# Miniprotein binders against Mucin-6 (MUC6): the designs that were tried, part 17

Target 1, 185 residues: Mucin-6 (MUC6), of Homo sapiens (Human) (q6w4x9r395to579)
Amino acid sequence: GHCSLEGGSFVTTFDARPYRFHGTCTYILLQSPQLPEDGALMAVYDKSGVSHSETSLVAVVYLSRQDKIVISQDEVVTNNGEAKWLPYKTRNITVFRQTSTHLQMATSFGLELVVQLRPIFQAYVTVGPQFRGQTRGLCGNFNGDTTDDFTTSMGIAEGTASLFVDSWRAGNCPAALERETDPCS

## First folded at step 2 (miniprotein)

Design sV11 (from a5 with K8E E11L E12F R15I R19L K22Y E23R)
Fold by OpenDDE base, second read of step 3:
Structure sV11 (fold): chain B 185 residues (1-185), chain A 83 residues (1-83)
Amino acid sequence: as target 1 above (185 residues)
Amino acid sequence: DLREEFIEQVLFAIIELELLLYRLEEKLGKDHPLVQEVKRLVEEVKRLFEEAKRTNDPTLLAEAANLAARALELLQEALREAG
């Protein structure tokens, strides 16, 4: 399954459903029992301008009971608040520079993350087949059905992205704005 | 589950190989024959690994692991020689 965060405000789920939102919060991208130690992948969005529609991805966070790995747009990588030099390796996670413009977080448990640093900070999430039907968050549920991707954290299917996205906030933040747009258009 | 554990170990080995291969490419270039050779090995490891998982064949998984070990040795030696 491939989930992408592109163009500052576009998301394509594991089931290939594209949508757009504008928010300035931390959102859960991926939760799954397949992630060890209560792991979760999250995305941090912030305003990039004056307008509420001017939002962009500024960091990606992998959080577990043991690690809090943050990859930020300024190329700083931290774990539990401490800056780390690349390549950085913990028990089952390695963060390294893939190219001059791309960082990669590789894991031993079927999660891969590629972060494009320039010209736009973008993220690409890949999960193994063992994650099928066992994911939740902004990246969807990876069950091959795009129509139920907007399932909230409470298990309610929403028709629009706004309430769906807001349900996956990881903090106290303003409500997200919705604009469902195909990023490939 | 020993199989699951073994799978994760091989996967992590692949990750290590890719990292070391990247380092080698940075030193020698992507077109260097040695880089190409190791790259082929890594790809074969991945192939075997995926096949092992698909078919639930521990023998293939072991083969993947063994080949990964060989590739690792080659990479480490190459990196030493490359400085």
Scores: ipSAE 0.000, ipTM 0.185, lowest interface PAE 12.1, mean pLDDT 88
Fold by ESMFold2-Fast, scan of step 2:
Structure sV11 (fold): chain B 185 residues (1-185), chain A 83 residues (1-83)
Amino acid sequence: as target 1 above (185 residues)
Amino acid sequence: DLREEFIEQVLFAIIELELLLYRLEEKLGKDHPLVQEVKRLVEEVKRLFEEAKRTNDPTLLAEAANLAARALELLQEALREAG
């Protein structure tokens, strides 16, 4: 399965459901029993423009009992502080420069992350088939049905994108604002 | 008896604390006294959290949650001042 965080504020879930939101918080991007040592992948959003209506991805964080990895446009921070040199390797994770503009985090447990650093910070998450039906977070539940990830694009409201996003806040942050969703949300 | 939901809430608080600590380190430097103090608080939260899970002790989990809340407020205040 593939999940993407693109264009500053767009997310496409593992079941290919696109949505957009406005938020300035750390959000759970992916949590699963398949992640070792209570691991979680998180996305950090912050203001990106002159208006409060503009927010963008500024960092991706993988945190477990064993590993701390923060990838931002300017640096990679690990358990040992800023990683001055790549590749950075642990027992189950390797962070390396895939191209001059892309970093990759490869794992032994079926999770892969590719981060585009320039011209715009973007992230791409790939998970193996063992994650099917076992994911939670902004990337959806990966069960093959887009209608239960949140409110449908066709105007059937089971909730709003904002309520969905707010449910995945990792800290005590302001509620997210909807950018562009169904008119009946 | 430890509730999975409560364990997740404390884990997410720890994640937020570590992210904010990283931001504070960026602003003040790793050797700053306030950074060192907050780092000790975050490590204590993590220690209590792991001990709570190991012993299935809800009192230790509550202690971890309470310390995490106090550390979060301190970090948010420090980050506002660091500007």
Scores: ipSAE 0.000, ipTM 0.230, lowest interface PAE 11.6, mean pLDDT 71

Design sV12 (from a5 with K8L E12Y R15L E16R R19I K22F E26L)
Fold by ESMFold2-Fast, scan of step 2:
Structure sV12 (fold): chain B 185 residues (1-185), chain A 83 residues (1-83)
Amino acid sequence: as target 1 above (185 residues)
Amino acid sequence: DLREEFILQVEYAILRLEILLFELELKLGKDHPLVQEVKRLVEEVKRLFEEAKRTNDPTLLAEAANLAARALELLQEALREAG
């Protein structure tokens, strides 16, 4: 399965459901029992462009009991708060420069992340077949059915992206729900 | 039996605690006394949560949820102050 975070604020889930959101927070992108040591992939969004309603990806974080790997739009890679020179290798994870504009995080457990640094910071998540039906977060549940891809952190399938996205907020930041709902209504 | 909805709520709370703790560590450093205290609270929440799931005990799940709420309040206050 493939999930993409593109064009600043567009997301396509593992089941190929596209949506857009306008939040500025840290969000749970992928959580799964298939990720070792309570692992989770997270995405950080902040303001982009001249409008407060425009958001862009500014960092991707892989968090586990052992590792806190941050890849930022500043082209800095840290683990547990310490800057790392590439290629950076742990027992199960390798972060390296794939091209002059792309970084890759390869793992031994079926997760792969490719980050485009320039001209626009964006990310591509690939997971192996063992993740099918065992994912949760902004990338959806990977069950082969797009109708329930907006399953919230509470386990409820929503019809709109705004309630879904807001349920996966992980940082101490303002709720995006009110701002997004008002313009859409 | 434990209600799946409550299990998911506590699981999400734990993830939120871990992310906020990560942010606090970046701001204050891992050796800061407040960081160490919050780490202890998060580990206790996780311990209670795993026990609740293992024993199918709704009382332990409620204890985990209550401790998570207290830890979240402390983390949010600490992050606002650390600015």
Scores: ipSAE 0.000, ipTM 0.290, lowest interface PAE 12.6, mean pLDDT 73
Fold by OpenDDE base, second read of step 3:
Structure sV12 (fold): chain B 185 residues (1-185), chain A 83 residues (1-83)
Amino acid sequence: as target 1 above (185 residues)
Amino acid sequence: DLREEFILQVEYAILRLEILLFELELKLGKDHPLVQEVKRLVEEVKRLFEEAKRTNDPTLLAEAANLAARALELLQEALREAG
């Protein structure tokens, strides 16, 4: 499954459902029992301008019981708050520079993260087949059905992205704005 | 879709190879012959995989998977030897 965070406010789920939102919070992208040590992948969004619609991805976070790996738009990588030089390895996770503009987080448990640093900070999440039907968060449930991707953290299917996205906030943040992507784009 | 599942399996295999390759590289250095050998295999797997997806060729996909398996075996052995 492939999930993408692009263009500052666009998300494409594992099931290939595209949607757009504007929020300034940390959101859970991926939770799954297939992630070891209660692992979760999160996305940090912040204001990129003065209007509510000017938001962008500023960091990606992998959080487990043992690690908190943050990849920031300024190319700083930290684990548990400490800056790390690349390539960085901790147990079953490796973070390295893939290209001059891309960082990669590789794992031994079926999660891959590619982060494009420039010109736009974007993230691409890949999960193995063992994750099918066992994911939750902004990246959806990876069950091949796009119509139920907007399932909230409480297991309620929403028709629009707003309540769906807000349900996956990792903190106390303002409500997100939503805009459906043009299926022709 | 069996094809989709197979694709995902190869993607997962590549992911595992990459992390193990980097682990080996950290231990032996990027210029070590074993690292270079495995690296070449991984790159070939990726090439085959991309071609398979592009052409929708299950034979190429299978070839990629088989090569990935070989690379994995080499990596695991190399890591054991490297300590």
Scores: ipSAE 0.000, ipTM 0.195, lowest interface PAE 11.2, mean pLDDT 89

Design sV2 (from a5 with Q9E E12L E16W R19I E23L A62L N66E A69I E73L Q76R)
Fold by ESMFold2-Fast, scan of step 2:
Structure sV2 (fold): chain B 185 residues (1-185), chain A 83 residues (1-83)
Amino acid sequence: as target 1 above (185 residues)
Amino acid sequence: DLREEFIKEVELAIRWLEILLKLLEEKLGKDHPLVQEVKRLVEEVKRLFEEAKRTNDPTLLLEAAELAIRALLLLREALREAG
């Protein structure tokens, strides 16, 4: 499955449901029992300087009991607060420069992350088939049914993106109260 | 089995609690009173969940789930305040 964070504020879930949101916070993109050491992938959004986008992706975080890997739009990679030279390797994770404008985080457990640094910071998440029906967060539940892709952190399926997005936020940030609409609707 | 699905839901909630607790620890430090309070709640959720699985007791499972929801709400509020 493929989930994308593009154009600053657009998300396409693993079940191919597109939506847009207007929050500025750290959000949980992907949580799954398939991720080792209680791992989760998170996205940090802040106010955008790009026209027509209220918010923009500024960092992607992989957090587990052992590691906190942060890839930011300023091209800095840290683990547990310490800056790392690329390529950076752990037992299960390698972060490297794929092209002059792209970084990749490869893992041994079926998760791949590609971040585009320029001209606009964007992220692409790929998960293996073992994740099917076992994901939670902004990237959806990966069960082949788009009608429940807006499942909140409390397990409630919502009809709109705003409550869904708010349920996956963390940190000190204002709630998003606007009704979200799909880019295609 | 509805019970098996519910057990999986509570397991996922506990994993969420551990992730959010780690975030709170990063923001406030391990010795902060709020971190210690949330840590105690997470430990109690885990205790109730393990007891529910051991005894196959659906009422303990519901108690674990209810406490997990309360802990998630507290963590979200704490993270909001911590900035």
Scores: ipSAE 0.000, ipTM 0.086, lowest interface PAE 24.7, mean pLDDT 70

Design sV3 (from a5 with Q9I E12R E16F R19L E23D A62L N66V A69Y Q76L)
Fold by ESMFold2-Fast, scan of step 2:
Structure sV3 (fold): chain B 185 residues (1-185), chain A 83 residues (1-83)
Amino acid sequence: as target 1 above (185 residues)
Amino acid sequence: DLREEFIKIVERAIRFLELLLKDLEEKLGKDHPLVQEVKRLVEEVKRLFEEAKRTNDPTLLLEAAVLAYRALELLLEALREAG
């Protein structure tokens, strides 16, 4: 399955459902029992440098009990707060420069991430077939049915993107940023 | 097959060296003396490895592995200095 984060704030889920949102928070892209050590992939969005009325992807984070790997739009890769030189390898994860404008995070557990650095920061997530029906987050549930791709963190299928996106916020958003993603604000 | 597993290990090492060399080139520039020296070493590793596979020679495979280790040491030092 393939999930993409493109053009500032466009997302295409593993079941190929496209949607757009505007947010300035950290969001859960992918949680799955298939990820080791309670792993999760997250995306950080902030106000766009081109237009402050729009938001864009600024970093991708892989978090587990052992690792917090951050790949940011300024081309810095950190793990647990320490800058790492590429290629960077752990026992199950390798981060390396695929091309002059792309970084890749390859894993032993069926998750692959490709990040475009320039001209605009974008991310592409690939998961193996073992993830089918076993994912949750902004990338959807990967069950072959697009009608329930907006399943919230509480297990409710929504008809609109706004409530779906807000349900996948990580718990570290400041109050001002929360209002920008609130559909009533 | 122990030989096939060792070949896979050396292949992975060569791919890793090529990635590190690319990173060093981007930090120091392709014309930097250290980059040119490391590049020569990596190309020699690749030559020995291809020769080892072509001739089925375990001694050449071991030579490729030893040279790959030396190339890795030099690359890691150079990348550390380049910061």
Scores: ipSAE 0.000, ipTM 0.055, lowest interface PAE 26.6, mean pLDDT 73

Design sV4 (from a5 with Q9T E12L E16L R19F E23R A62W N66E A69L E73I Q76E)
Fold by ESMFold2-Fast, scan of step 2:
Structure sV4 (fold): chain B 185 residues (1-185), chain A 83 residues (1-83)
Amino acid sequence: as target 1 above (185 residues)
Amino acid sequence: DLREEFIKTVELAIRLLEFLLKRLEEKLGKDHPLVQEVKRLVEEVKRLFEEAKRTNDPTLLWEAAELALRALILLEEALREAG
């Protein structure tokens, strides 16, 4: 399955349901029992400008018990708060520069992430067939049925994107991106 | 089924591998053991990628992607050490 975060605020789920939302702070993009060590993929959104109501993707985070990998629109890659030179490799994850404007995070567990850095920060998530029907979050449930793609964190199918998105908020914006949290006061 | 964007991603990775392999060949020479090993990996990636497209097999496409990543890591490390 393929999920995309494009144009700053547009999402297409694994079941190909498109939607747009307005939000600031961190959201759970993908949770699954197929991800090792309680892993989750998260997306950070913030305001596009001081006087605008528009929001855009500013970072993607992979979080597990061992790793907190942050890929920022500023072309900075960190793990557990420390900046890393690419290519960066852990036991199951490698982050590398695929082109001058694209980074890729490849894993041994069937998850792939491609991030476009320029001209617009965008993300593309690919998961193997083992994830079918076993995903939760903004990318949907990957069950082949778009009518329940807005399933909230409590397991309820909603008719609107705003209630769905709010249910997947991961609390306050992460400390790693503190410069992005001041507007949320 | 193979997703077109993932196919394009693997194809871009192969192009990058070919570019970096040429750089490594220029620095070390075509007969260098590291060059020979990387060339072998790049050719295997291309073989798996073509087989995946021919058979519409997502498992083979994933294997091609993983091997491409292995080759890329080795290439970038070799280029860094070569100077």
Scores: ipSAE 0.000, ipTM 0.076, lowest interface PAE 23.0, mean pLDDT 70
Fold by OpenDDE base, second read of step 3:
Structure sV4 (fold): chain B 185 residues (1-185), chain A 83 residues (1-83)
Amino acid sequence: as target 1 above (185 residues)
Amino acid sequence: DLREEFIKTVELAIRLLEFLLKRLEEKLGKDHPLVQEVKRLVEEVKRLFEEAKRTNDPTLLWEAAELALRALILLEEALREAG
């Protein structure tokens, strides 16, 4: 499964459902029992301009009971608040520079993250087949059905992205704005 | 047909996984983290495989096969290291 966060406010789920939102919060991208140590992948969005529609991805966070790995738009990588030099390796996670513009977080448990630093901070999440039907968050449920991707944290299927996205907030933040994307665009 | 042959192949892979897993367990112990990891993989292979059969989804069948292969590779490495 491949999930992408692109263009500052666009998301494409594991099931290839595209949508757009504007929010300034930390959101859960991926939760799964397949992630060890209660792991979760999160995305941090912030204002990129003066209007409410000017929002962008500014960091990606992998959080578990043992690690809090943050990859920021300024190329700073931290674990549990401490800056780390690349390549950085923990027990089962490695963060390294893939290219001049891309960082990669590789894991031993079927999660891969590629972060494009420039010109736009973007993220690409890949999960192995063992995650099929066992994911939740903004990246969807990876079950091959796009129509139920907007399932909230409470297990309710929403017709629009707004309530769906808001349900996956990791903190107290303003409500997100929504715009559906044309899959042909 | 090709579908049935593929299914049989995956079934064989699952049986092999279970066999090798048992051998690894004998060497490292049931509670060894690596054994547990492989066991989870094998269970996921089975899950995906059964779902593939139930839904007649060739994509899921391929995914099951892919995961089975990964598990086999891991088992091979683990067994080699365990002696």
Scores: ipSAE 0.016, ipTM 0.327, lowest interface PAE 7.2, mean pLDDT 90

Design sV5 (from a5 with E37L R40I E44F R47E E51L L60Y A62E E63R N66K A69E R70A L74I)
Fold by ESMFold2-Fast, scan of step 2:
Structure sV5 (fold): chain B 185 residues (1-185), chain A 83 residues (1-83)
Amino acid sequence: as target 1 above (185 residues)
Amino acid sequence: DLREEFIKQVEEAIRELERLLKELEEKLGKDHPLVQLVKILVEFVKELFELAKRTNDPTYLERAAKLAEAALEILQEALREAG
């Protein structure tokens, strides 16, 4: 399965359901029991000046009990807060510069991440068949059925992207609204 | 028309990707991480291409073309280093 974060605010799920992303927070992109040590892939979005997007992807984070690997659009790679020179290797993960404009995070557990740095920061997530039906987050549930790809963090299938996306917020964000206001626009 | 020519170009790119991937497999072995990555990228290009044809949405075709270009660059660099 393939999931993509493109054009600043567009997402295509593992079941090929496209939607537009809106938000300025850290969001859970992928959680799965197939990821070792309680691993999760996360995406960081911030406000952008891009004419075709309200928000833009600024970093991708792989978090587990032993690692916090951050790949930012500034071409900085850190693990557990320490800057790393490429190629960077751990027991199960290798981060390296694949081309002048692309970084790759290769893993031994069926997850691959390719990050385009220029001209627009974009991410491409690939998972092996063992992840089928075993994923949660913005990339969907990878069950071959697009109708339930907007399954929220509470396990409810939604018909709209906005409720789905908001349910996968992972962090405290100063720009995030705590509750909705009266609809007197 | 123009869309049909674009479809043909992406089909040709996919064939070239498969040819170069086979060459890389012969040089590095099927279990090499770089070979595994390129296999994944080639399959993703194929999935985007199929999605473009099924939905008739040109944005998927544009994405397939862009990813194919990136995969070709990766393959060419890998083959130079393996050479």
Scores: ipSAE 0.000, ipTM 0.116, lowest interface PAE 16.6, mean pLDDT 70

Design sV6 (from a5 with E37Y R40E E44L R47L E51I L60F A62E E63L N66K L67M A69E L74T)
Fold by ESMFold2-Fast, scan of step 2:
Structure sV6 (fold): chain B 185 residues (1-185), chain A 83 residues (1-83)
Amino acid sequence: as target 1 above (185 residues)
Amino acid sequence: DLREEFIKQVEEAIRELERLLKELEEKLGKDHPLVQYVKELVELVKLLFEIAKRTNDPTFLELAAKMAERALETLQEALREAG
């Protein structure tokens, strides 16, 4: 199954349901019992500089008990807070430069992430068939039915994206942190 | 000129996107989430295309084409469901 985060604020779920993202926090993109060590893929959104988008993707995070791999729009890759040279390999995960504008995170457990760095930061998530019906988060439940793709963290199917997106908020809100500092203008 | 042919293809795609978006809006209404999403995709394609023409950067032209293809597929699927 394929899930995409494109154009700064657009998401297409594993069941091919498209929607627009309006959040400015960290959100759970994918959780599954198929991910080892309580793994989760997360997306960080912040205010957008693009006139037709309110928010944009600024980083993708893979978090487990062993690893916190962050791939950011400024082309920095870190694991557990330390900058890493590519190709970077752990036991189950390899991060490498696929093209001059794309990075890939390949895993041994059926998850693949491709990140486009330029001209717009975008992410593409591929999962193997073992994930069918076993995913939760912004990428949907991968059950072949688009009508319940907006299933919240509480297990409730919503008709609109706003409550769905808010339910998957998992951490820091860059917009909230910005409010605590003086304007730089 | 391959670039001029590619530019013409993207222009044709944008015209088709605008036509299909209007048709989808008429069927589902402007407030529908799918309509809003596709409208944003169409606007993004137009922006990327203008940047591509202005800067002569093939990367933006390729991205515009990719987003246009995605928007066309989404619109065609949505119109099938709405029909």
Scores: ipSAE 0.000, ipTM 0.277, lowest interface PAE 11.8, mean pLDDT 73

Design sV7 (from a5 with E37F R40L E44I E51M L60E A62E E63I N66K A69E R70Y)
Fold by ESMFold2-Fast, scan of step 2:
Structure sV7 (fold): chain B 185 residues (1-185), chain A 83 residues (1-83)
Amino acid sequence: as target 1 above (185 residues)
Amino acid sequence: DLREEFIKQVEEAIRELERLLKELEEKLGKDHPLVQFVKLLVEIVKRLFEMAKRTNDPTELEIAAKLAEYALELLQEALREAG
């Protein structure tokens, strides 16, 4: 399945549910028992004067018991707080420059991340079929049903994005005030 | 010195998180989605804290502390609603 973080603050879940939010925090993007070493993928959002949403993705973090890999909009890649030259390889993860404007994090466990650096910092998450019905976070539950895509950290299915997004905060920050993106035309 | 004092404060916060998490588990049950989510947050805080101690990066400690504050607030809210 595919989840995308585009245009600063737009998200499309693994079940293809689009939404938008206005938050400036670190959020749980993807958590699953299929990720080794208690792994989790997180997204960092901050204020942006160049984004039409006024909120933009500034970094993506993969955190496990062994690794804390941060890929930032400034094209810096760190692991456990130390800057790394690309290509960077661990036992199960390789980070490399896929094109002049894109970085890729490839893994042995069915997770792939592609980060667009220019013209706008964006992220694309791909997971293998073993993740179906076993994901939680901003990318949704990947169960093939969009009616419960906004399942909060409390297990409640919401009709709007704002409570859903706020429930997946992983940092100390103000609550986001936003409406579900549902373009009628 | 200041770093060692800050490390001690984060350790105390983690102990409080573990205590409150057990209380939430007793009220809602271990399989409750909120309990599972908060348990994940506590494990993330513990991992970030261990990394921060190894790297000696003040930014890592600050991130661990802020996430611990968030987890504490979430646990306190959950316990108020469960009670």
Scores: ipSAE 0.000, ipTM 0.146, lowest interface PAE 17.2, mean pLDDT 67

Design sV8 (from a5 with E11L R15I E18F K22E E25L Q36R K39Y E43I K46L E50A)
Fold by ESMFold2-Fast, scan of step 2:
Structure sV8 (fold): chain B 185 residues (1-185), chain A 83 residues (1-83)
Amino acid sequence: as target 1 above (185 residues)
Amino acid sequence: DLREEFIKQVLEAIIELFRLLEELLEKLGKDHPLVREVYRLVIEVLRLFAEAKRTNDPTLLAEAANLAARALELLQEALREAG
């Protein structure tokens, strides 16, 4: 299955359900018992440019008990806070430059991530058939039925994307603008 | 089923390929034709290895191993030429 995060506001789930959202937090894209060491894919969204009314993807994170791999729009790759030169290899994960504009994270456990760096930062997630019906998050449940793709973190199927997206917020949101503009607080 | 020993051997070959590729990159730079050619081969090894593990296919694992051996030979030759 294929899930895509494109244009800073568009998501297509593993069951090919498209939707649009705006947000300025870290969101869970994919959780699955098929991911080792309690692994999860996450997406970081922040305000886009000077408009402040639009949001865009700024980083993709793979987090497990062993690794915190961050791929940033600035073309910086870190693991557990340390910058890494590409190609970068761990026991089960390799990050490398696929083309002049694309990075790839390949894994031994059926997950593949391709990140487009230019002209727009975008992400493409591929999972093997063992993930069918075993996924949770913004990329949907991968069960072959698009009508329940907006299943929240509490297991409730919603008719709209807004409650669905909000339910998958992770506890590591980008710094708020107000915090940076209030030096006396 | 894929044999754990073959998986380990291919993984060790991949690690060695990255070590030598990094050395070649330091000597010739990322835009050199030899670097680009070897990089393409290493990427293909990774794809075949990942696909082999995903599909539990020993034929793809053997293909990954064979390509890794060829990439290693080219890297060693390129490093000799680069001095």
Scores: ipSAE 0.000, ipTM 0.108, lowest interface PAE 19.6, mean pLDDT 71

Design sV9 (from a5 with R15L E18W K22I E25L Q36L K39I K46L E50R)
Fold by ESMFold2-Fast, scan of step 2:
Structure sV9 (fold): chain B 185 residues (1-185), chain A 83 residues (1-83)
Amino acid sequence: as target 1 above (185 residues)
Amino acid sequence: DLREEFIKQVEEAILELWRLLIELLEKLGKDHPLVLEVIRLVEEVLRLFREAKRTNDPTLLAEAANLAARALELLQEALREAG
């Protein structure tokens, strides 16, 4: 399945349901029992100031018991608060420059993330078939039915994107983004 | 409960807006000016509806319903023009 975060404010779920996002915080993009070490993919949004796009994606975060990998629009990659040079490898995750404008996070567990850095920061999430019906978050439940893609963190199917999005809020944006964790000399 | 029936009607209208918005997106693409205009209006409906439910405010629910009706009308016009 594919899920995309494009144009700063547009999301297309794994079941191909499109919606627009106007939140300014860290949100759970993908949670699944298929992710090892209690893993979750999160998206950080902030106000853009552009008249036709009120919010924009500014970072993507992969969080597990072992790792907190942050990829920001400023092309900074950190893990557990420390800046990393690419290619960066762990046991199950590799972050590398796919093209001059794209970074990729490849994993051994069926999750792939491609981040477009320029001209607009965007993210593309690909999951293997083992994730079908096993996902929660902004990317939807991946069950082949778009009518229940707005399932909240409380397990309720909502008719509105705003209720759905707010249910997946994952704390304070500044704390989750680790903006001040650049390594010192 | 009359309020619960009204909430259901507004939810039904919002689901119809999403179905028509998907059709418009398939025809024009996510970044088309008409799509962006309609999405902005739909998101305002969603904001009012959420606030109405949170505050149990019948005035906000009526505002959400009225805006949803106008959004549906504009979306139907956009689909006809995009046709």
Scores: ipSAE 0.000, ipTM 0.114, lowest interface PAE 16.0, mean pLDDT 71

